# VH-VL binders against q9vpl3, part 15

Target 1, 224 residues: q9vpl3
Amino acid sequence: RGKINIQRPKAPHYERARVVAVTQPKYPELPKAKSCFKTRAERTQQQQENPYNEIIAREVRNWLDHSRLVAFFHLSSITADDIFRVRVQLHKQNLHLKSYGSKIIEQAVKNTRYEAIVPLFHSNHCIVFSPDPEKTAALLRIVRRVPQMVLLGGIVEETMLSRNQLVAYAQMPGLHAVQAQLVQTLSQAPGHLIQQLQAHQNSFVQVLDVHAKNQMNEETPKST

## First folded at step 9 (VH-VL)

Design B28
Fold by ESMFold2, fold request of step 10:
Structure B28 (fold): chain C 224 residues (1-224), chain A 122 residues (1-122), chain B 107 residues (1-107)
Amino acid sequence: as target 1 above (224 residues)
Amino acid sequence: EVQLLESGGVLVQPGGSLRLSCAASGFTFSNYAMTWVRQAPGKGLEWVSGISWSGSSTYFADSVKGRFTISRDNSKNTLYLQMNSLKGEDTAVYYCARDRFDSSYGLYMDVWGQGTLVTVSS
Amino acid sequence: DIQMTQSPSSLSASVGDSITITCRASQSISTYLNWYQQKPGKAPNLLIYGASSLQSGVPSRFSGSGSGTDFTLTIRTLQPEDFATYYCQQGYDYPRTFGPGTVVDFR
C-alpha cells in the first residue's frame, strides 16, 4: 500500500492530471504540533481576521438544510487521481463529496442536535451530502471500491445512524421501494389485489417502525 | 411536469390573519428546501421566508419576523405560510419557490408557482 | 443585510440589439448571484445561477458574468419575448435580497 500523496498528478492522463491539480478540492489536514512564536496579539488578530470560517460554516448549514442524506467517512491516504474519479462518480448520482475542518463543523452545528458529530472531524475525513436518501445504496456501492474511504456513520432524515445502521438502511426497502412495489402489484391482476395489498402493507409498516425507532434514537443521550 | 400551486390569497383587514398554501407535484417535495417571495403591486421582488427540507430550520425577512410562520407537511407535499397581524404593506402577490443549494453556485430558486394575491385594506 | 442595486432602472431597446444590465452588492458575495426574468402578469423564472451558469431551457443569447460585488447580465440579439423585467438576487446569505429590477421595454 505505502503512503499515497493526494497531490500527485496522474502521469498517463497528463491533461486530466493538470486540471485535477488546479481544481482539486482541499481536505483539512490532521492537526500538527504548533510551530511556535505566535504572540497573544497575533492570535487575537488572526481570530478577528478569519471571517472565512464563518462563511464556510454557513456553507455547511446550507448543505444540512438541503440534504436528507449526510455520510461521514475516515479518509486514508489516496492519490489525487483516485479521489477525483470517486468525486466524479458520486456527482453523477447527486452525491457531493466535501471536506471541512473540525472548527468549521463545530461552528456550523453549534446549538443544534448535531453537536455530537464534531469529534468525528478531528482526524482526516470527508463528508458526502445528498438531497436524496435513496442514493444511500449508490453511495455505498461506489465507496466499496475505495478502501481509502471508511464509513463512520451518517444522518438520514435527521436521524443519526451508526455505520451498521446506515448499511442496513441502504439494504432495506424504503418508502419509494415499498410504494413502487404496491403500484406494481395493483397493475398486475384484479383477482389477487386484496391478498397482495395485505402482504405489502405489513412490509411497509415494518419499514416505518424501523424509521420511527431510529428517529427516536437521534444522537447520544444528550438530545435537545 | 414540476408544478407549484399557491392558494389562499384573499382580502383581509389590517390586524387579521391568513394562511397560504403551496401544493407541489411532479417532484419529490421532501428532497427540497422551500421559499416564499412576495411582490407588492407595481414593485419589485422581496424575499419573505425560507424553510429547510425537514422544516427544522426556518428563516424570515425582518419585515415579517415575529408575525409570519412558515411550515411544511411532507406527507401532503404542501408548504404553508401563516400570516398574522397583517398590515397594509403586506399587500402583495405571494410566490412559493423550490430552493436549491450547491457550494459551487450558492442558493437559488429554480421552480416558481404562479402566485396568490393577498390584499390588506380596510 | 446585503443591499443589491441594479442599473439601469429601465432601458428601451429594439429587437436585435445587444444589452447589458449590471448588479452591485454592498459586500462580496463570491459568485452567488442569480438572475430572474419576469414578464408582465407572470411569475419570475430563473435564467442564471451562480453568476454565469445557464438554467436548462434558457437560450444561449443570455449570459452572466462577475464575481465579488459587480455582476452583469448580457442579452445578445434581443428577441420579442425578452422584453421583461430582470432581477438579480444574492444567494450568499439570509435575507436573500433581490435587486430593484431593470425594465427592458420595446423601443
Scores: ipSAE 0.773, ipTM 0.911, lowest interface PAE 0.9, mean pLDDT 80
Fold by OpenDDE, look of step 9:
Formats: sequence, structure tokens, C-alpha cells
Structure B28 (fold): chain C 224 residues (1-224), chain A 122 residues (1-122), chain B 107 residues (1-107)
Amino acid sequence: as target 1 above (224 residues)
Amino acid sequence: EVQLLESGGVLVQPGGSLRLSCAASGFTFSNYAMTWVRQAPGKGLEWVSGISWSGSSTYFADSVKGRFTISRDNSKNTLYLQMNSLKGEDTAVYYCARDRFDSSYGLYMDVWGQGTLVTVSS
Amino acid sequence: DIQMTQSPSSLSASVGDSITITCRASQSISTYLNWYQQKPGKAPNLLIYGASSLQSGVPSRFSGSGSGTDFTLTIRTLQPEDFATYYCQQGYDYPRTFGPGTVVDFR
């Protein structure tokens, strides 16, 4: 009795094969989730101009119109509770912590001088707004205690600053203090200059006097 | 004391030009956006123009667009409204106001000047 | 543009009365509505901002409420100094627009 090779079943009779081929259920191809292969660019374009995005973009523009200080932060695994605590602290200093989507930011700053900030918003981020640039030091002091908030950079007086530049700005004496120092320095400069000029003149006169005295002594004939 | 003082309101002929000034005192002027609002005699309030703290953004009502220009000098704590091609309909008391913004409250004007009267008449 | 309406256009009341003024926007403006008081020959003063926040120095008898398109200003126990014109203003978008005003006069 020939061992039925179960691994290579004999091909069915041609008529049976035809019937089986025709009766095979055609399962609709699962819609290939076109979404998986759409380039990031295509995904961004298909996002229907959500009227909501425009509203939020307007809000961002309003913040920019009213803020002399804007700071950008990356958020690393921060809890909602921690964010709330920081928000309260910042609010006490008239600092406003906000979070917006990257697309919203892009829409808000499109065709503006701030378009260069868009690449900063690739990850979880937040923005702090303030009408007072003097609050930069206070801002940095508060966020220093929050390791989950990493400073990326900012805008001060419509100027984009790197992280290091923003830190340096916060350490600078107030404009009035700097102005006062400058005025003091400038007021002292003429006095020093006059003193130096007078000193040189006096020294020159002294040298000339010594020279004149020496010449007079040489002209006195040794009366042998 | 926080104060806004408008000046420059005079009688002008139709087609004429006028520049209004608003002097700010008692606060850091450069920290705030500013607006102009006008009120025709016996009528309600009409928003005219707004400017950001830096002056980089300006906004205008359709009724004055192309004719009016808003500007500011933060070093002088002064807001300006240049009005060109004046019409009889532009006759009003013009107020300057300090703008505030918060995402919780929107845009509002918390400090107002006493206003200056502009009269456009032949 | 967002259109603002007010009702009533005028009302007469007595000292001690409670009055309510209504403001409506042509579209939703969230809570971005402000109320101003103007006395004859004077500049407007901010009373309420963000629909319900009382401006510093304003008496507590003034209150605002509402969201979306419908807003109300309530003055409890009307005082002699409260007889004035009241304006609502939307702070949602440019151009900023005012209601036509409500005149509150003596009965």
C-alpha cells in the first residue's frame, strides 16, 4: 500500500482545480493603510486647514505681539502635576507657560522673522511668554529647579537668542545700570586724560629745565 | 500714576492730513501694545487701529485702511496716528488705549486717555 | 468681521435696582468679551474683561457672565454714579468691534 505522500498531494483533476480556483473566496484586499507610507510632507499637506489651528495660531500671534520675552523649552518626561506647579510659579512672575503644536507654530510664524524657530518644535515643547524682558533672570531661576524643562533658546526684544545668549542676557545688569556705568566711565575719561596730558607736559618741562641747567653749568668757564 | 494723554486734535478740511500723538507715563510703555479708538459725536465707540509693542505688527479697521498709519516711539513713550485723506466721517474724539492680552481673557484695553477731538469740516 | 449687538439700547432704573444688559456676538468668541463704562464727556473705563473678570478698582456690584455668543452685565444695587453708557467689546479677533451701547438713565 503506497505511502500517501501528504506533503505533495497529487494535483487535483483539472476540472476540480478549475472549480476550486473559481470558488476561492476573494477577500477584499485590506485597504493598505496608505497612511503608513505617506511621507511626513504628505501627511502635513493633508491636514485639512483645521479652523481650529487658525484660532490657536492667532493666539500665538497675539502672544508674540504682547511679549518682549519668549523662551522655548524642551519637555522631558514631565508630569502634568509638575507642569502645573511650574505654571503657578511662573504666573506669579507674570510669565505665561503655553504649549502648542508644531503645525500651529509654523502657521503662526509663517512669513515672519520668527520662521527660524520652527525646527525647535520637533518634540514635546513649551513656550514661556512675558511682556517684560527683565523677567528673564526670574524665568531661568524658576526653570533651573525643573530638570525636565530644557532651555532651547528664546526671543528677547525681537532678537533670537541661543540658550547661551539668553543665559548671558539674564546675567547682564539692567539697562539702566549699564547706562549709569557707561556715563560714569565717560565722565571719568576726560579727567584721566587731562591728568595724563598734564603729567606728560610737566615731565617734559622738568626735563627741559634739567637740560637748560646743565648747559648753563657747561658754559661757566673754569676760571683757571 | 498710569496716564495716557492724547494731543493733536484740530479742525481740518476734507482731504487734509493730521497727526495725533499719545504720550504715556507711569508705566513701561514698550511692554504694551497700543490702540486707537474713536467716537463720533453722539455715537458709539469704534476701533481704529492697533500696534504691537515693537511696532512690527499693525492692524486697521476697514474704514481707515490705506489712509491711516499707526506708529510708536518707545524711546519717547509716544504713540502716533497719522491720518491722511480725511473725511467728514472721521470727525470724532480719538482715544488712545493700552492693550492687554491673555489667552484666558483675550484682548482688552485697561487704560484710556481722555481723548482729543478731530473735526473734519469744509 | 464679528458683529456685536446689545439689548436693550436704553433702560431707565432707580437707585437700588438691579439691572442686566445683554450682549451678543455674531459668532463664538469664547470668553473674550469686555465691558466698558462711559460717562458723558469722559473716556471709557474698563469694568469687566474676559467675560467675568472684574477690573481692579471696580465695585463688586458689577458682574459679567457668558460664553460663546451670549453675554450679560449685571449691576446690583445701582448707585447714582452708575448712570452711564455701557459698551461690550469682543477681544477675539481683529478688527475689534464694539456693541452699539446701552444707556442707563434715571427713572
Scores: ipSAE 0.808, ipTM 0.921, lowest interface PAE 0.6, mean pLDDT 87

Design B32
Fold by ESMFold2, look of step 9:
Structure B32 (fold): chain C 224 residues (1-224), chain A 122 residues (1-122), chain B 107 residues (1-107)
Amino acid sequence: as target 1 above (224 residues)
Amino acid sequence: EVQLLESGGVLVQPGGSLRLSCAASGFTFNNYAMTWVRQAPGKGLEWVSSISWSGSNTYFADSVKGRFTISRDNSKNTLYLQMNSLKGEDTAVYYCARDRFDSDYGLYMDVWGQGTLVTVSS
Amino acid sequence: DIQMTQSPSSLSASVGDSITITCRASQSISSYLNWYQQKPGKAPNLLIYGASSLQSGVPSRFSGSGSGTDFTLTIRTLQPEDFATYYCQQGWDYPRTFGPGTVVDFR
């Protein structure tokens, strides 16, 4: 039986390592104590609680990675049967109704341009996700019959829209189809006329925004 | 008629670079996240990288992190994989795939391209 | 990283047989398991997503089941076109990991 001398000096003191830039000391492993045991137990409980929040935050991340349309609603008291029927109707249109806590939404949008949405989740709420922004009109048509769901606004193609802007977006014809038809007409016209038509296109969008605001105000009366 | 077509796979020297393309047709490309998966000759499938519908979020396998980048041009319906500092272990058929998510089913790849072969040898 | 295993690694079967392939995840993945089929020299194709949902166009002789860590793919009444390699893949988290594959070969 050989006896081995494996005694090695510990790494230099931590304060010395900070002064000597070329030296990187090997920190000793801290011994376990009663305080460390309680801290480990507290971290285990925190990790268990955090894994559930992390699961839901990952779900929201995946929804955002796969959704060009996100709509936010205030949710009043509603029966489980009624919300299920709404969820089924929305699902047929590739619209996915979900509800998450504000902490989880904040975690999911942390360090993104969407951090401004967090205050919308301080009240009872629900969210609708869809990969297809052309389903915005179908969404609004379905929820019009559900007074318990009040539109707050949304995100379309990574652009935040207010309630009125989202309603106006839903009422627009397909932008690409309209723009393509306009370009085809303009390619046969003088260059001066092209600038005039582009100004009318801009005015057309503005008129739709104003009209949508007026319709939403008439259809969603102020509570006071 | 939904189709994905990869291109750009060639023989390349170790340390070299290569850009793969994946052309999409028959569906609204902008509505979908996209994924690259590779398969070394005679081996199984390995996930390489994924990208959100907008391109703002990207994900990479540890084996390629820092060497590969993923991007997309939604106006051209095209997905890209830029591969730098290529190694012999990067030799594989590279597939692009259309990615899906639903909280009922998780993440899955419902449409695949035919693949393009990348060979890295000295 | 979520490690995926498959059993068996290969099997020999005849047309008309019923076979079962199992897949295990190193941690719970809920029902977020997908099955892909790959024929020699061809790209993979999705068979089943979410453990049990058949992709459009997949024959009803294919079925999937399981939740948590243990999943199965069953092929009833094996057809000549079913001789292929089958991969499971978890859709729970990144990295998106695959099983090593199960080769189903002609007896």
Scores: ipSAE 0.789, ipTM 0.928, lowest interface PAE 0.6, mean pLDDT 80
Fold by ESMFold2, fold request of step 10:
Structure B32 (fold): chain C 224 residues (1-224), chain A 122 residues (1-122), chain B 107 residues (1-107)
Amino acid sequence: as target 1 above (224 residues)
Amino acid sequence: EVQLLESGGVLVQPGGSLRLSCAASGFTFNNYAMTWVRQAPGKGLEWVSSISWSGSNTYFADSVKGRFTISRDNSKNTLYLQMNSLKGEDTAVYYCARDRFDSDYGLYMDVWGQGTLVTVSS
Amino acid sequence: DIQMTQSPSSLSASVGDSITITCRASQSISSYLNWYQQKPGKAPNLLIYGASSLQSGVPSRFSGSGSGTDFTLTIRTLQPEDFATYYCQQGWDYPRTFGPGTVVDFR
């Protein structure tokens, strides 16, 4: 019990003010302290963001310490109501949908094997945590009905899996068979996977460099 | 039935070493982080050490850091506490506990063993 | 380190009484407070986690409330089996500190 209820969310403060304004003769004037807001707000925001980042990094650390399954998704535009309903569906399966900024993820995974995941969080994203990797199939079935969430990959048993590997993992016949197969495969080629990821990353950077140089060298406008 | 059973508590001389074990049954041990908590005779509870589900991350109270090591063997469903350079103030009943975390509730210990007594004296 | 205090250190009560135990953290811990019961000669057991959530199997006469730094455990309609020591414990950060305990004796 204790399910978060968004069936009738509170109106935003701005929209509440607009509804009240239909019945009110005028809007109150902001105090002079609000007019001096810029300098104090910037200082408070900077201080608040630093302690906030530490708190959320601690939360991510705790999720990682207690989660055998971590799945990463790209998140397209989605309403707050829709994402909340997905979060509730996942929560019923002991799957916990969260989103954190890239700075916070970087702080949480600093000096760990997972530092390579940080670029995934520069775009709109969400993460699903679960203590139970057998819930991977349920996760994928629920998210199948949510096109705004695009699977990027995950971490199972502290092993990074690509999207295709995670899908294949979800289709395995049992925990024992999956666990044995996963350990054998990754033990045989741990450096190979990392080098393949690094090679694709380097190749992508190289392609971007070639495109940039070609754009610079093409100074003549094309006639239509 | 979910159970945690500690063992290994005995009388040990100051400066000695001792390894405690905690055998888990009735649940998927790998799904859970684990914690050791101790209670000196007539005193309150003191957190000693925690370990992540995989064993990759470990945490220690300042009073035991550098002297105690926590480990787990997920294939044997067993949690360990290696206690070195034991002192009189380490005399306590040692409990193992199953850890939980959810960002809605924080960290908490939902299942406890019955404890094993460690006595450190001359 | 987050210091935890409890009040009272002990109390005496009769069957049927309602009692309240308070716990205070030295800094905000959100709602990350747990209550444990320890009967004489036995291991602790979890009563309440996340300030107000009852652990499975805990009677509804137990309730918890609070957030930030101030928390309470309430036992309504005290029963003979509720003779025990009660500990609060913060689940916010390491070290995972406990309160000093509150002994509930039956008069």
Scores: ipSAE 0.793, ipTM 0.929, lowest interface PAE 0.6, mean pLDDT 80
Fold by ESMFold2, fold request of step 10:
Structure B32 (fold): chain C 224 residues (1-224), chain A 122 residues (1-122), chain B 107 residues (1-107)
Amino acid sequence: as target 1 above (224 residues)
Amino acid sequence: EVQLLESGGVLVQPGGSLRLSCAASGFTFNNYAMTWVRQAPGKGLEWVSSISWSGSNTYFADSVKGRFTISRDNSKNTLYLQMNSLKGEDTAVYYCARDRFDSDYGLYMDVWGQGTLVTVSS
Amino acid sequence: DIQMTQSPSSLSASVGDSITITCRASQSISSYLNWYQQKPGKAPNLLIYGASSLQSGVPSRFSGSGSGTDFTLTIRTLQPEDFATYYCQQGWDYPRTFGPGTVVDFR
């Protein structure tokens, strides 16, 4: 169904066709007195040198403020029609496929715990954001059929996970499954309720501990 | 049923402190950023503060910076607004709201609580 | 900071009328414009997000349009429950500013 259009290549990703700026997020510039004493020429030049950095940085900030799941992929050559179909399929699962320039990602994560992810963006890449980490399994199922997207790793609940850790996370019961198990326990005789709640609490802590330990064993991405 | 319920609004003297709570139910609280909006009697809506899903990033209107803090306890499905050094101008109904973002639509508040009244007067 | 204005500040209308409320931003906000309805003594409710997307449960008589700096909310076949105050609000950047509101009163 797809067309191979070597003679009429699709436009580059929007973020790559714009400008890439390396500027600290607006937060470090909060002192009003500092901004009040800049000359007119300096303010104009600053705006000209970084025309799109604030727009793209704002968008990434907002994605991070609203996403419990962030997944990083290496993206090899793919037609615009194919990537559009993948984007639509992901969107139906509340998974949002985006691409940003490496310099913009570096600026967005500078002076954060995520600064170590910058090397992942040296090659062509894309990012998937979602507010719901239980969608990790759906993400991996959809992308499994897209060989042009190679999973590098991700962030779940502000915890960095390697590719293997993210795959393992997707196979574990979600919080909803733990909550459903609790409801079933409440149907039992009252004498066992406290024991079951304590067991679920301990099991949840064990799952988090396993994920934390697995984060220490990050594998090299296939795309590097 | 998706619900937000504010509490803690009372009469407070100028210079006093107060903590508002917003209890969330009917949805996965941890998946969402949250926002406080206030409305002085007979006036329009004013954004006060926002907090990321994790609580790691917070944002404040200039009128409340340095006096208010926003926090959340995701284990209790509860949003908080700590208000210090209260002034008469802080008298308002305070609403909590569930915040959303998508780069196709921007930021928006899709679910609102019923509000709690804070009165700052001697 | 992005200033938001609304026009008109108030209007009177009858059931069955079609009305239009205008909102203007002091700079381009793309399509990141939201509309909220607030009835007296009640909390606001989201009607429209992203300029034109209808929130779930909102009647189809409500519609929104616009991009850049100029936006409109249209209510076709006004119903008794539509008499309220309407606020626009930009979703572009912090501070998350609201318009001053438009009061729609029953004539």
Scores: ipSAE 0.780, ipTM 0.918, lowest interface PAE 0.7, mean pLDDT 79
Fold by ESMFold2, look of step 17:
Structure B32 (fold): chain C 224 residues (1-224), chain A 122 residues (1-122), chain B 107 residues (1-107)
Amino acid sequence: as target 1 above (224 residues)
Amino acid sequence: EVQLLESGGVLVQPGGSLRLSCAASGFTFNNYAMTWVRQAPGKGLEWVSSISWSGSNTYFADSVKGRFTISRDNSKNTLYLQMNSLKGEDTAVYYCARDRFDSDYGLYMDVWGQGTLVTVSS
Amino acid sequence: DIQMTQSPSSLSASVGDSITITCRASQSISSYLNWYQQKPGKAPNLLIYGASSLQSGVPSRFSGSGSGTDFTLTIRTLQPEDFATYYCQQGWDYPRTFGPGTVVDFR
């Protein structure tokens, strides 16, 4: 038979995938596009190569040192072109889409409060890092149009949030601004503090209403 | 305008202590890791210390480890360098710098302060 | 620790010249190489990050190249404001080491 990619090979499925890739040389293989859509063999190799694992663990450490927002997603099968388009859209918002093996994540978060995230990386996944937690709403808007990316939860300001908590955080556009205004007001001279707090009462009522709504939502359903 | 402004550099006797401050303005300070770099008179640049955005992780050059402490107050948009057991070799202009990281580009310092001179002599 | 070297240590050039500065790392640092410019009595400024990316506001006459251990900064059509000291610096790992600098003087 003269068509290798049409034949039914008896090789392992990773060799079958390599045969398909060889017969389509016109499609570019961009390094960043592959980071969230690696084969099982490539993920295993990355996890088991000790010197390479240390390099990638350093990369994750650097991301964590520079990111106030970290979001975790389950990732379904997606083409390299489609994930590249998503990465570009996210990058325009200072949101950085990455994928790392669970061994690497475990090494990177060892001896930190984030050790509990490791089980999230046993399945196919990707991570979004950003220095700016106000970009959480933009992240969720972009991903809403990408059904292959399913939000699992995240870390905001070093606090672990469930999926529902992260969505609720994104719907509170003024919370951290209100917190910053309160801290600034408390640093003023004592004689004017009461007047400044009264000026912010309406904003604090809105924050308290959102907090009460979140507590009501959390108390209504059974815990998961 | 994005700005970093160091202060606190003075003449100090050997063995003394000094705290440097770096005031940030024109950007969201909390979003960035920060770094101190020093330059001895007539010499090149030397990395001194770095701190994560939250302050949870800190890094030091071997020449200052155990003697210097780095900290930040995100509510005051201020970076600090506590310098103890000062030696003549610590005489330098100390710059604060805003850190960036991206896995495409690595670590880099995109905004620098004007520097503050620390002189250690008897 | 990653040692950084630069060549030459100094050079003389005229306005309009094209110059090249090289930087070498003691081990591979991928493309994680930065270039800074420092004028006398002033703070450093970032010119190039990630080996070849121009920082915002840096003129296009500056360019960088290289990967692994060997890197180059090129300044085409040298301007009067370009007479300064240039430092490379690796962004790969701690400690975050700088090269010794290259002084570009007016000839």
Scores: ipSAE 0.782, ipTM 0.920, lowest interface PAE 0.7, mean pLDDT 79

